# VHH binders against Band 4.1-like protein 4 (epb41l4a), part 5

Target 1, 289 residues: Band 4.1-like protein 4 (epb41l4a), of Danio rerio (Zebrafish) (Brachydanio rerio) (o57457r11to299)
Amino acid sequence: FYCEVLLLDESKLILTTQQQGIKKSTRGSVVLDYVFSHVNLAETEYFGVRYCDRSHQTFWLDPSKTLAEHKDLIATGPPYTLYFGVKFYAEDPGKLKEEITRYQFFLQVKQDVLQGRLPCAFNISAQLAALAIQSELGDYDPYKHTAGYVSEYRFVPDQKEDLEDSIEQIHKTLLGQVPAEAENNYLAIAKTLEMYGVDLHPVFGEKQAEYFLGLTPVGVVVYKNKTQVGKYFWPRITKVYFKETQFELRVLGRDCNETSFFFDAASKTACKNLWKCCVEHHTFFRMPE

## First folded at step 10 (VHH)

Design s04 (from s01 with I105L)
Fold by ESMFold2, look of step 10:
Structure s04 (fold): chain B 289 residues (1-289), chain A 123 residues (1-123)
Amino acid sequence: as target 1 above (289 residues)
Amino acid sequence: ELQLVESGGGLVQAGGSLTVSCAASGFTFSDYAMGWSRQAPGKERELVATITSEGATWYADTVKGRFTISRDNAKNTLYLQMNSLKPEDTAMYYCAAGDEGTYTLHPEEYDYWGQGTQVTVSG
């Protein structure tokens, strides 16, 4: 067995039979524990490890199953590639107890912004990027940071010169913020963005109309044409069900009546994955902290 | 033929603990969602805990923090550990099974039921 776990700081953790005794009969929890120990995490409940199957679908490694039971993972290797990341986004990452946990959230959210999963308006993009530069480079220093220095880094998908100029001007105003402080300020802004912590799943409604279901820290959001058309908080969700390709979400309305919404996934595998992710979100975000 | 058989009920003093079990047969246990319900005399049936085919749990507010549902797929057995028992917990406790995709506390969404085991909390 030979596995590479890609970490959020762009480094790799190599896990093998020779070094760790990991076999196909090893449970996912053992793999997760090696990763958590490596990054020095105590607040592990927010994090997981993902893999992609041959059709580029992503799944969370199940800690209770053996690696052999992850058949779509096993079919891809060896070598195997796993991706460490945030599984459940804290609604307020500022309430996370340890700096290392907030740092991993910062790395994840920075990646989300860079990869376009967390869209930001121009002024927000400039603020976030400036905070990321403050964390990476420290205080603005005209002897170190010559004209155009921002261009050496990528913080957002569409990083044009006007944005880079704004980033530089904001960086100059951040003097004295230490890396942890800048990272916390980054998260404080990012947590307010519409797509923060949203796990999107494509589905179809009546007449094959295309929707996305977003699994979020506060509930399930329904999107049509990039517009929110429904939002259902976790405490209002009374049933999550799947059979074959059909997914059912039942919600309690303000009048104490329940309504079911039905969607179809593209495949049985996609439907079960949507269901599992939704159930895991509901379980996590309804539990007392 | 799908069968669910509960055991482990009995008389226990308030504040005490008790574990009830449900032996399942006639189906692929790991493919089913499982749950525990209870019914006291004159009351409606209440699902107090459920566990999905994938191991996710959901508890009624009345038992959260005191009861723990678990399953052993190798033994085809469902468990309910009940701690800090109160007289209000006195009821007939029933094992329930629903198909793979079931995740809800609504008892009507579960298709198969056992005969029940009586739990009586004195004091």
Scores: ipSAE 0.815, ipTM 0.929, lowest interface PAE 0.5, mean pLDDT 92
Fold by ESMFold2 at other seeds, look of step 11:
Structure s04 (fold): chain B 289 residues (1-289), chain A 123 residues (1-123)
Amino acid sequence: as target 1 above (289 residues)
Amino acid sequence: ELQLVESGGGLVQAGGSLTVSCAASGFTFSDYAMGWSRQAPGKERELVATITSEGATWYADTVKGRFTISRDNAKNTLYLQMNSLKPEDTAMYYCAAGDEGTYTLHPEEYDYWGQGTQVTVSG
């Protein structure tokens, strides 16, 4: 068995039968524990490891199953590629107990911004990127940071020269922020963005109308045409159900009446994955109103 | 053909512990959501704890932290470990099964039920 685990700092952890005794009969929890130990995490409940199947669908490694039981992973290798990341986004990362946990959240959210999963307006993009530069480079120094230095780094998907100029100006104002402070300030801003911690799943409604379901720290959000059209908090969700490609979400209204919403996923596999992720979010965020 | 048979009930002192179990047959156990409900005399049946086909758990507030649901798919058996038992926990405990996609707070959404096992907490 030969596996590369891609970490959020862009380094790789190599896991093999020879070095760690990892075999197809090994449970996912053992793989996760090696990764957690490698990055020195104690607050492990927020994190997981993902893989992609040959159809480019992503799944979380199930800690309770053997690697052999992950049929879609096993079909891709050897070698295998796994991706470490945040599975459950803390609503307030500032309340995480350990700095190393906040650092991993910072790396994840920075990746989310860079890859366009967490859209930001121009002024927010400039602030976030400046905080990331402050963390990486330290204080602005005109003898080290010559004209155009921001261009050596990528922080957002559409990083143009006017944005880079704004980033440089903000970086100059951050003097004295140590890396941990800059990273915490980054998270404090990013946690307020609409798409923070949103796990987006394409679904279809009546007449095959296209929607996305977002699994978020506070509940399930329904999107149509990039616009939020529904938001259902975890404590109000009383049923999460799937059969074949049909997904049902039942919610308790403030009037104590329950309403069911029905969606179809593109495939049985996508539907079960949506359901499993939704149930795992509900269990993790456990709001029993 | 689907059968659910509870066992392990009995009389226990307040503060004590008890494990009830449910033996399942006639179906592919790992494909089913499972749960425990209870019904005390004069009260409605209430879900106590559930576990999905993929192992996610839910607990009612009245038992959270005291009860643990688990499943052993190799033995086709569902368990409920009950600790720090109170007289209010006295009830008939029923094993429930729902299809693969079931995750619900409502006991009536489960399709199959066992005969129950009595748990009586004295004191």
Scores: ipSAE 0.744, ipTM 0.901, lowest interface PAE 0.7, mean pLDDT 91

## First folded at step 11 (VHH)

Design u02 (from s02 with T50L)
Fold by ESMFold2, look of step 12:
Structure u02 (fold): chain B 289 residues (1-289), chain A 123 residues (1-123)
Amino acid sequence: as target 1 above (289 residues)
Amino acid sequence: ELQLVESGGGLVQAGGSLTVSCAASGFTFSDYAMGWSRQAPGKERELVALITSEGATYYADTVSGRFTISRDNAKNTLYLQMNSLKPEDTAMYYCAAGDEGTYTIHPEEYDYWGQGTQVTVSG
């Protein structure tokens, strides 16, 4: 067994039978524990490890199953590629108990912004990027940070000169912020963005109409043409069900009546994955703090 | 034939602990969602805890932090560990099963039920 776990700092953790005793009979929890120990995490409940199957669909490694029971993973290798990341986004990352946890959230959200999964307007993009530069480079220093220094880094998908100029001007105002403070300020802004912590799943409604279901820290959001057309908070969700390719979400309205919404996934595998992710989100975010 | 048989009920003092179990037969246990419900005299049946086919758990607010649901797929057995028991936990406890995709707070939406085991908390 040979796998590479891609970490959020762009480094790799190599796990093998020879070095760690990892076999196909090993449970996912053991693999996760190696990753969590490597990155020094104690608040592990927010995090997981993902993999892609041959059809390019993504799944979370199940800690309770053996690696052999992850048939879609096993079919892809060896070697295997796993991706460490935030599985459940805290609504308020500032309330996370340990700085190490907030740092991993910062790395994840920075990646979300860079990859376009977390869209933000020009002025927010400039603020976030300046905070990221403050964390990485420290205080602005005109002898070290010569003209065009921002261009050496990428913070957003379409990073143009006018944005880079704004980033530099904001960086100059952040003098004295230590890396941890800048990272916390980054998260404080990012947590307010609409797509923060949203896990999108493509689904179909009536007449093959295309929607996305977003699994979020607060509930399930339904998108049509990039527009929110429904939002259902976790405490109001009373049933999450699947059969074959059909997915059912039942919600308790403010009038105390329940309504079911039905969607189809593209495949049985996609439907079960949507269901499993939705149930896991409900379990995590429905429980009292 | 699908069957669910509960056991382990009895009389326990307030503050005490009790484990009830449910033996399942006649189906592939790991493919089913499982749950515990309870019914006290004069009250509606209440879902107490569930565990999905994939191992996710859910607890009613009235028992959260005190009860633990678990399953042993190798032994086809469902468990409910009940701690810090109160007189209001007195009820008939029923094992329930739903198909693979079941995750619901409504006990009436489970397909199969056992005959129940009585738990009585004195106090």
Scores: ipSAE 0.762, ipTM 0.907, lowest interface PAE 0.6, mean pLDDT 92
Fold by ESMFold2 at other seeds, look of step 12:
Structure u02 (fold): chain B 289 residues (1-289), chain A 123 residues (1-123)
Amino acid sequence: as target 1 above (289 residues)
Amino acid sequence: ELQLVESGGGLVQAGGSLTVSCAASGFTFSDYAMGWSRQAPGKERELVALITSEGATYYADTVSGRFTISRDNAKNTLYLQMNSLKPEDTAMYYCAAGDEGTYTIHPEEYDYWGQGTQVTVSG
């Protein structure tokens, strides 16, 4: 057995039978524990390890199943590639107890912004990037940070010169922020963005209309044409059900009447994954603490 | 044919603990969602805990923090560990099963039921 776990700091952890005794009969929890120990996490409940199948669907490694039981993972290798990341986004990362936990959240959210999963307006993009630069480089120094220094880093999709100029101007105002402070300030801004912590799943509604279901820290959000058309808080959700490709979400309205919403996923595998992720989010976020 | 048989009920003092179990047969246990519901005299049946086919759990607010649902797929057995029992927990406890995709707070959405095991909490 040979796998690479890609970490959020762009490093990798190699796990093998020879070094760790990991076999296909090993449970996912053992793999997760190696990863959590490697990155020195105590607040592990927010994190997981994911993999992609050959159809480009992503799945979270199940801690209770053996690696062999992850058939779509096993079909991809050897070697196997796993991705460490935030599974459940805390509503307020500032309340996380340990700096290392907030650092991993910062790395994840920085990746979300860079990959376009967390869209930001120009001025917010500049603020976030400046905070990331402050964390990476420290205080602005005109003899260290020569013209164009921001261009050596990527913080957003399609990073243009006007944005980079704004980033430099803001970086100059951050004098004295240590890396942990800058990272916390990054998260304080990012947590307020509409797509923060949103796990999008493509689905189809009536007449094959295309929607996305967003699994979020507060509930399920329904998107059509990039517009939010529904938002259902976790405590109001009374049923999450799938059969074949059909997904059902039942919600309790303020009038105490329940309404069911039905969607189709592109495949049985996608439907079951949507269901599993939705149930896991409901389980994690339904309790207020 | 699917069968569910509960056991482990009995009389317990308030503040005590009890484990009830449900032996399942006649189906591929790991493919089913499982749940515990209870019904006290004169009351409607209430889902108290569920565990999905994939192992996710849900607890009613009235039992959260005190009850633990678990499943042993190798033994085809569902468990409910009940701690810090209160007189209000007195009820007939029923094991339930729903198909693979089931995750619901509504007892009527489960397709199969056992005969129940009585749990009585005194004091």
Scores: ipSAE 0.767, ipTM 0.909, lowest interface PAE 0.6, mean pLDDT 92
Fold by ESMFold2 at other seeds, look of step 13:
Structure u02 (fold): chain B 289 residues (1-289), chain A 123 residues (1-123)
Amino acid sequence: as target 1 above (289 residues)
Amino acid sequence: ELQLVESGGGLVQAGGSLTVSCAASGFTFSDYAMGWSRQAPGKERELVALITSEGATYYADTVSGRFTISRDNAKNTLYLQMNSLKPEDTAMYYCAAGDEGTYTIHPEEYDYWGQGTQVTVSG
């Protein structure tokens, strides 16, 4: 068995039978524990590892199942590739107990911004990138950071010169912020963005209309044409059900009437994955602090 | 044919603990969602806890923090550990099973039921 776990700092953790005794009969929890120990996490409940099947669907490794029981993972290798990341986005990352936990959240959200999963307006992009560069480089130093130094780094998908100039100007104002402070400030801004912590799943509604279901820290959000058309908070959800490719979400309204919404996933596998992720989010977020 | 048989009920003092169990047979237990509901005299049946086919759990607010649902897929057995019992927990407790995709607070949406086991909590 040969597996590489891609970490959020862009490094790899290599797990093999020879070095760790990892076999197909090994439970996912063992793999997760190696990863959690490697990155020194104690607040592990927010995190998991993902894999991608041959159809480009992503799944979370189930800690209670053996690797062999992850059929769609096993079919892809050996070698296997796993992706460490935040599974459940804390609504307020500032309340996370340990700095290392907030650091991993910072790395995840930075990746979300860079990959376009967390869209930001120009001014917010400049602020976030300046905080990221303050964390990476420390204080602005005119003798080290020559004109154009921001171009050596990528923070957003479409990073043009006008944005880079704004990033530099803001970086100059952050003098004295240590990496942990800059990272916390990054998260404080990012947590307010619409797509923060949103796990999107493509589905079809009535007349095969295309939608996305977003699993978020506060509930399920329905998107059509990149526009929110429904938002259902976790405490108001009374049923999450699937059969074959049909997914049902049942919601208690303010008037105490329940309404069911039905969607179709592209496949049975996608439907079960959507259901499992939705149930896991409901379990994690239904009882907010 | 799927069969559900509850056991472990009885009389306990308020503040005490009790574990009820449910033996399942007739199908692949791990493919089913399982739940516990209860019905007190003159009251409607209410779901108190569930555990999905994938192991996720849910608890009614009235028992949250006091009750723990678990399943042993190797033994085809569902458990409910009840701690800090109160007189209002007195009820007939029913084991329920639903198909793979079931996650619902509504006890009537589970497909299979046991005969129940009585739990009585004295003041």
Scores: ipSAE 0.783, ipTM 0.916, lowest interface PAE 0.6, mean pLDDT 92
Fold by ESMFold2, look of step 13:
Structure u02 (fold): chain B 289 residues (1-289), chain A 123 residues (1-123)
Amino acid sequence: as target 1 above (289 residues)
Amino acid sequence: ELQLVESGGGLVQAGGSLTVSCAASGFTFSDYAMGWSRQAPGKERELVALITSEGATYYADTVSGRFTISRDNAKNTLYLQMNSLKPEDTAMYYCAAGDEGTYTIHPEEYDYWGQGTQVTVSG
């Protein structure tokens, strides 16, 4: 067995039979423990490792199953590629107990912004990027930070000169912020963005109409054409069910009446994955700590 | 064919602990969601705990922090550990099974039930 675990700082951890004794009969929890130990995490409940199948669908490694039971992973290798990341986004990452936990959240959310998964407007993009530069480079220093220095870094998907000028001006105002402060300020802004911590799953409704279900820290959000058309908080969800490709979400209204919403996933595999992720979110967020 | 047999019920003093078990046969245990429901005389049946086919758990607010559901797929056995028992926990406790996609607070959404085991908590 040979795998690479890609970490959020873009480094990798190599796990093999020869070095760690990992084989296909090894449970996912053992792999996770090696990764968590490597990054020095104690607050591990927010994190997991993912893999992609041949069709580029993403799954979380299940700690209770053997590696052999992850059929879609096993079909991709050897070698195998795993991706460490935040599985459950804390509503307020500033309340995480340890700096290393907040740092990993910062790296994850920075990646989410860079890859376009967390859209933000021009002025927010500039603020976030300036905080990321403050964390990486420290205080603005005109001797060290020569003209065009922001261009050597990527913070957002469409990073043009006008944005880079704004980033530089904001960076100059951040003098004295140490990396941990800048990272915490980054998270404090990012946590307020609409798509913070949203795990999108494509589904179909009546007449094959396309929707997305967003699994979020507060509940399930239904999107049609990039517009929110429903929002159901975790405490009001009374049933999450799947059979074949059909997914059912049942929600308790304030009048004590329940309504079921039905969707189809593109495949049986996608439907079960949506169901599993939704149940895991419900378990985690309905009564967080 | 499919059978669910509860055991371990009995009389216990308030504040005490009790474990009930459910032996399952006639189906592939690991493919099913499992749950415990209870019913006191004159009251509506309520789901108190569930564990999905994938191992996620849910607890009713009335038992959260006091009860623990678990499953042993190798032994086809479901457990409910009940701690800090109260007189209000007195009921007939039923083991339930639902298909692999089941995650619901509604006991009527489960396909199969056992005959129950009585738990009586004396004040």
Scores: ipSAE 0.775, ipTM 0.912, lowest interface PAE 0.6, mean pLDDT 92

Design u03 (from s02 with I105L)
Fold by ESMFold2, look of step 15:
Structure u03 (fold): chain B 289 residues (1-289), chain A 123 residues (1-123)
Amino acid sequence: as target 1 above (289 residues)
Amino acid sequence: ELQLVESGGGLVQAGGSLTVSCAASGFTFSDYAMGWSRQAPGKERELVATITSEGATYYADTVSGRFTISRDNAKNTLYLQMNSLKPEDTAMYYCAAGDEGTYTLHPEEYDYWGQGTQVTVSG
């Protein structure tokens, strides 16, 4: 068995039968424990390890199952590629107890912004990028940071010169912020963005109309053409159900009336994955403490 | 034929603990959602805990923090650990099974039921 676990700092952790005794009979929890120990995490409940199947769908490694029981993973290798990341986004990362936990959230959210999963307006993009550069480079220094220095780094999709000029100007205002402070300020801004912590799943409604279901820290959001058309908070969700390709979400209204919403996934595998992710979010976020 | 057989009920003092279990047979246990419901005299069934085929759990507010549902797929057995028991927990406790995709505290969404085991909390 040979796998590479891609970490959020872009480094790799190599796990093999030869070095760690990892084999197909090994439980997912053992793999997760190696990763968590490697990055020195104690607040592990927010994190997981993902894999992609041959159809490029992503799945979370199940800690309670053996690697062999992950049929869609096993079919892709060897070698195997796993991705460490935030599974459940804390609604307020500032309340996380340990700095190392907040640092991993910062790395995840920075990646989300860079890859376009967390869209933000020009002014917010400039602020976030300036905080990221303050964390990476420290204080602005005109003798070290020559014209165009921001261009050597990527913080957002489609990073153009007008944005980079704004980033430089904001970087100059951040003098004295240490890396942890800049990273926490980054998260404080990013947590307010609409797509923060949103796990999107494509679904179909009536007449094959295309929607996305977003699994979020506060509930399930329904999107049509990138527009929010429904929002259902976790405490109000009373049933999550699937059968074959049909997914059902039942919600309790303020008048104690319950309404079911039905969607179809593209395949049985996609439907079960949506259901599993939704149930796991409901379990985690419905009254977490 | 699918069968669910509860055991472990009995008399316990208020504040005490009790574990009930449910032996399942005649089906692929790991493919089913499982649950525990209870029914006190004159009341409707209340599903107090459920655990999905994938191991996720969901508890009624009345038992949250005091009860723990678990499953052992190798032994085809469902468990309910009940701690800090109160007289209002007195009821007949039933094991329930629903199809693979079930995640809810609505008892009517579960298709199969055992005969129950009595739990009585005195004091």
Scores: ipSAE 0.793, ipTM 0.919, lowest interface PAE 0.6, mean pLDDT 92
Fold by ESMFold2 at other seeds, look of step 15:
Structure u03 (fold): chain B 289 residues (1-289), chain A 123 residues (1-123)
Amino acid sequence: as target 1 above (289 residues)
Amino acid sequence: ELQLVESGGGLVQAGGSLTVSCAASGFTFSDYAMGWSRQAPGKERELVATITSEGATYYADTVSGRFTISRDNAKNTLYLQMNSLKPEDTAMYYCAAGDEGTYTLHPEEYDYWGQGTQVTVSG
């Protein structure tokens, strides 16, 4: 067995039978434990590893199953590629106990912004990028940070000169912020963005209308044409069900009436994955205190 | 034919612990969602815990933190570990099975039921 786990800092962890004794009969939890130990995480419940099948669908590695039971992963290799990341986004990352946990969240959210998964307006983009530069480069220094220095880094998908100018001006105002402080300030802003922590799944509604279901820290959000058209909090979701390609979400209204919403996924595999992710979110965010 | 047989019920003191189990046969156990329901005299049936085919769990508020549902797919057996038992936990406990995609505490969504095992908590 030969696996590369891509980490959020763009480094990789190599896991093999030869070095770690990992085989196809090894449970996913063992692989996860190696990754968590490598990045020195104690607050592991928020994190997982993903893989992508040949159809480009992503799945979370299941800690309770053997690697062999992950048939869509096994079909892709060897070698295998896994992606470490945040599985369950804390609603308030500032409440995470350890700096290393907040650092991994910072890296994940920075990637989300860069890859366009977390859209943000020009002014917010500039603030976030300046905080990221403050964390990476430290205080602005005119002898080190010559004209155009921001252009050496990428923070957003379409980074134009006017944004880079704004980033530089904000960086100059951040003097004295240590990396952990800048990273925490980054997360404090990013957590308020609409798409923070949203796991999108394409679905179809009545009359083949196209929607996305977003699995979020607070519940399931329904999107039509990139606009939120429904929001159902985890404690009010009383049933999550799938059969073939049909997905059902049953919600308890404020009037104590329950209503079921039905969607179709593009395939049986996509439907089961949507269901599994939804159930896992419900379990994680519905747990009693 | 699908068969669910509960065992392990009995009399236990308040504050005590008890494990009930359910032996399943006649179907591919790992493909089913499983659950535990209870019915006390004069009360409606209440599904207290469910575990999906993938191992995710969901508990009624009345038992959360005190009860643990688990399954052993190799032995075709469902378990309910009940801790910190209260007199109001006294009931007939039923094993239930629903199809693969089931995740809910609504008892009507489960298709197969056992005959039950009595749990009595004395105070």
Scores: ipSAE 0.773, ipTM 0.915, lowest interface PAE 0.7, mean pLDDT 92

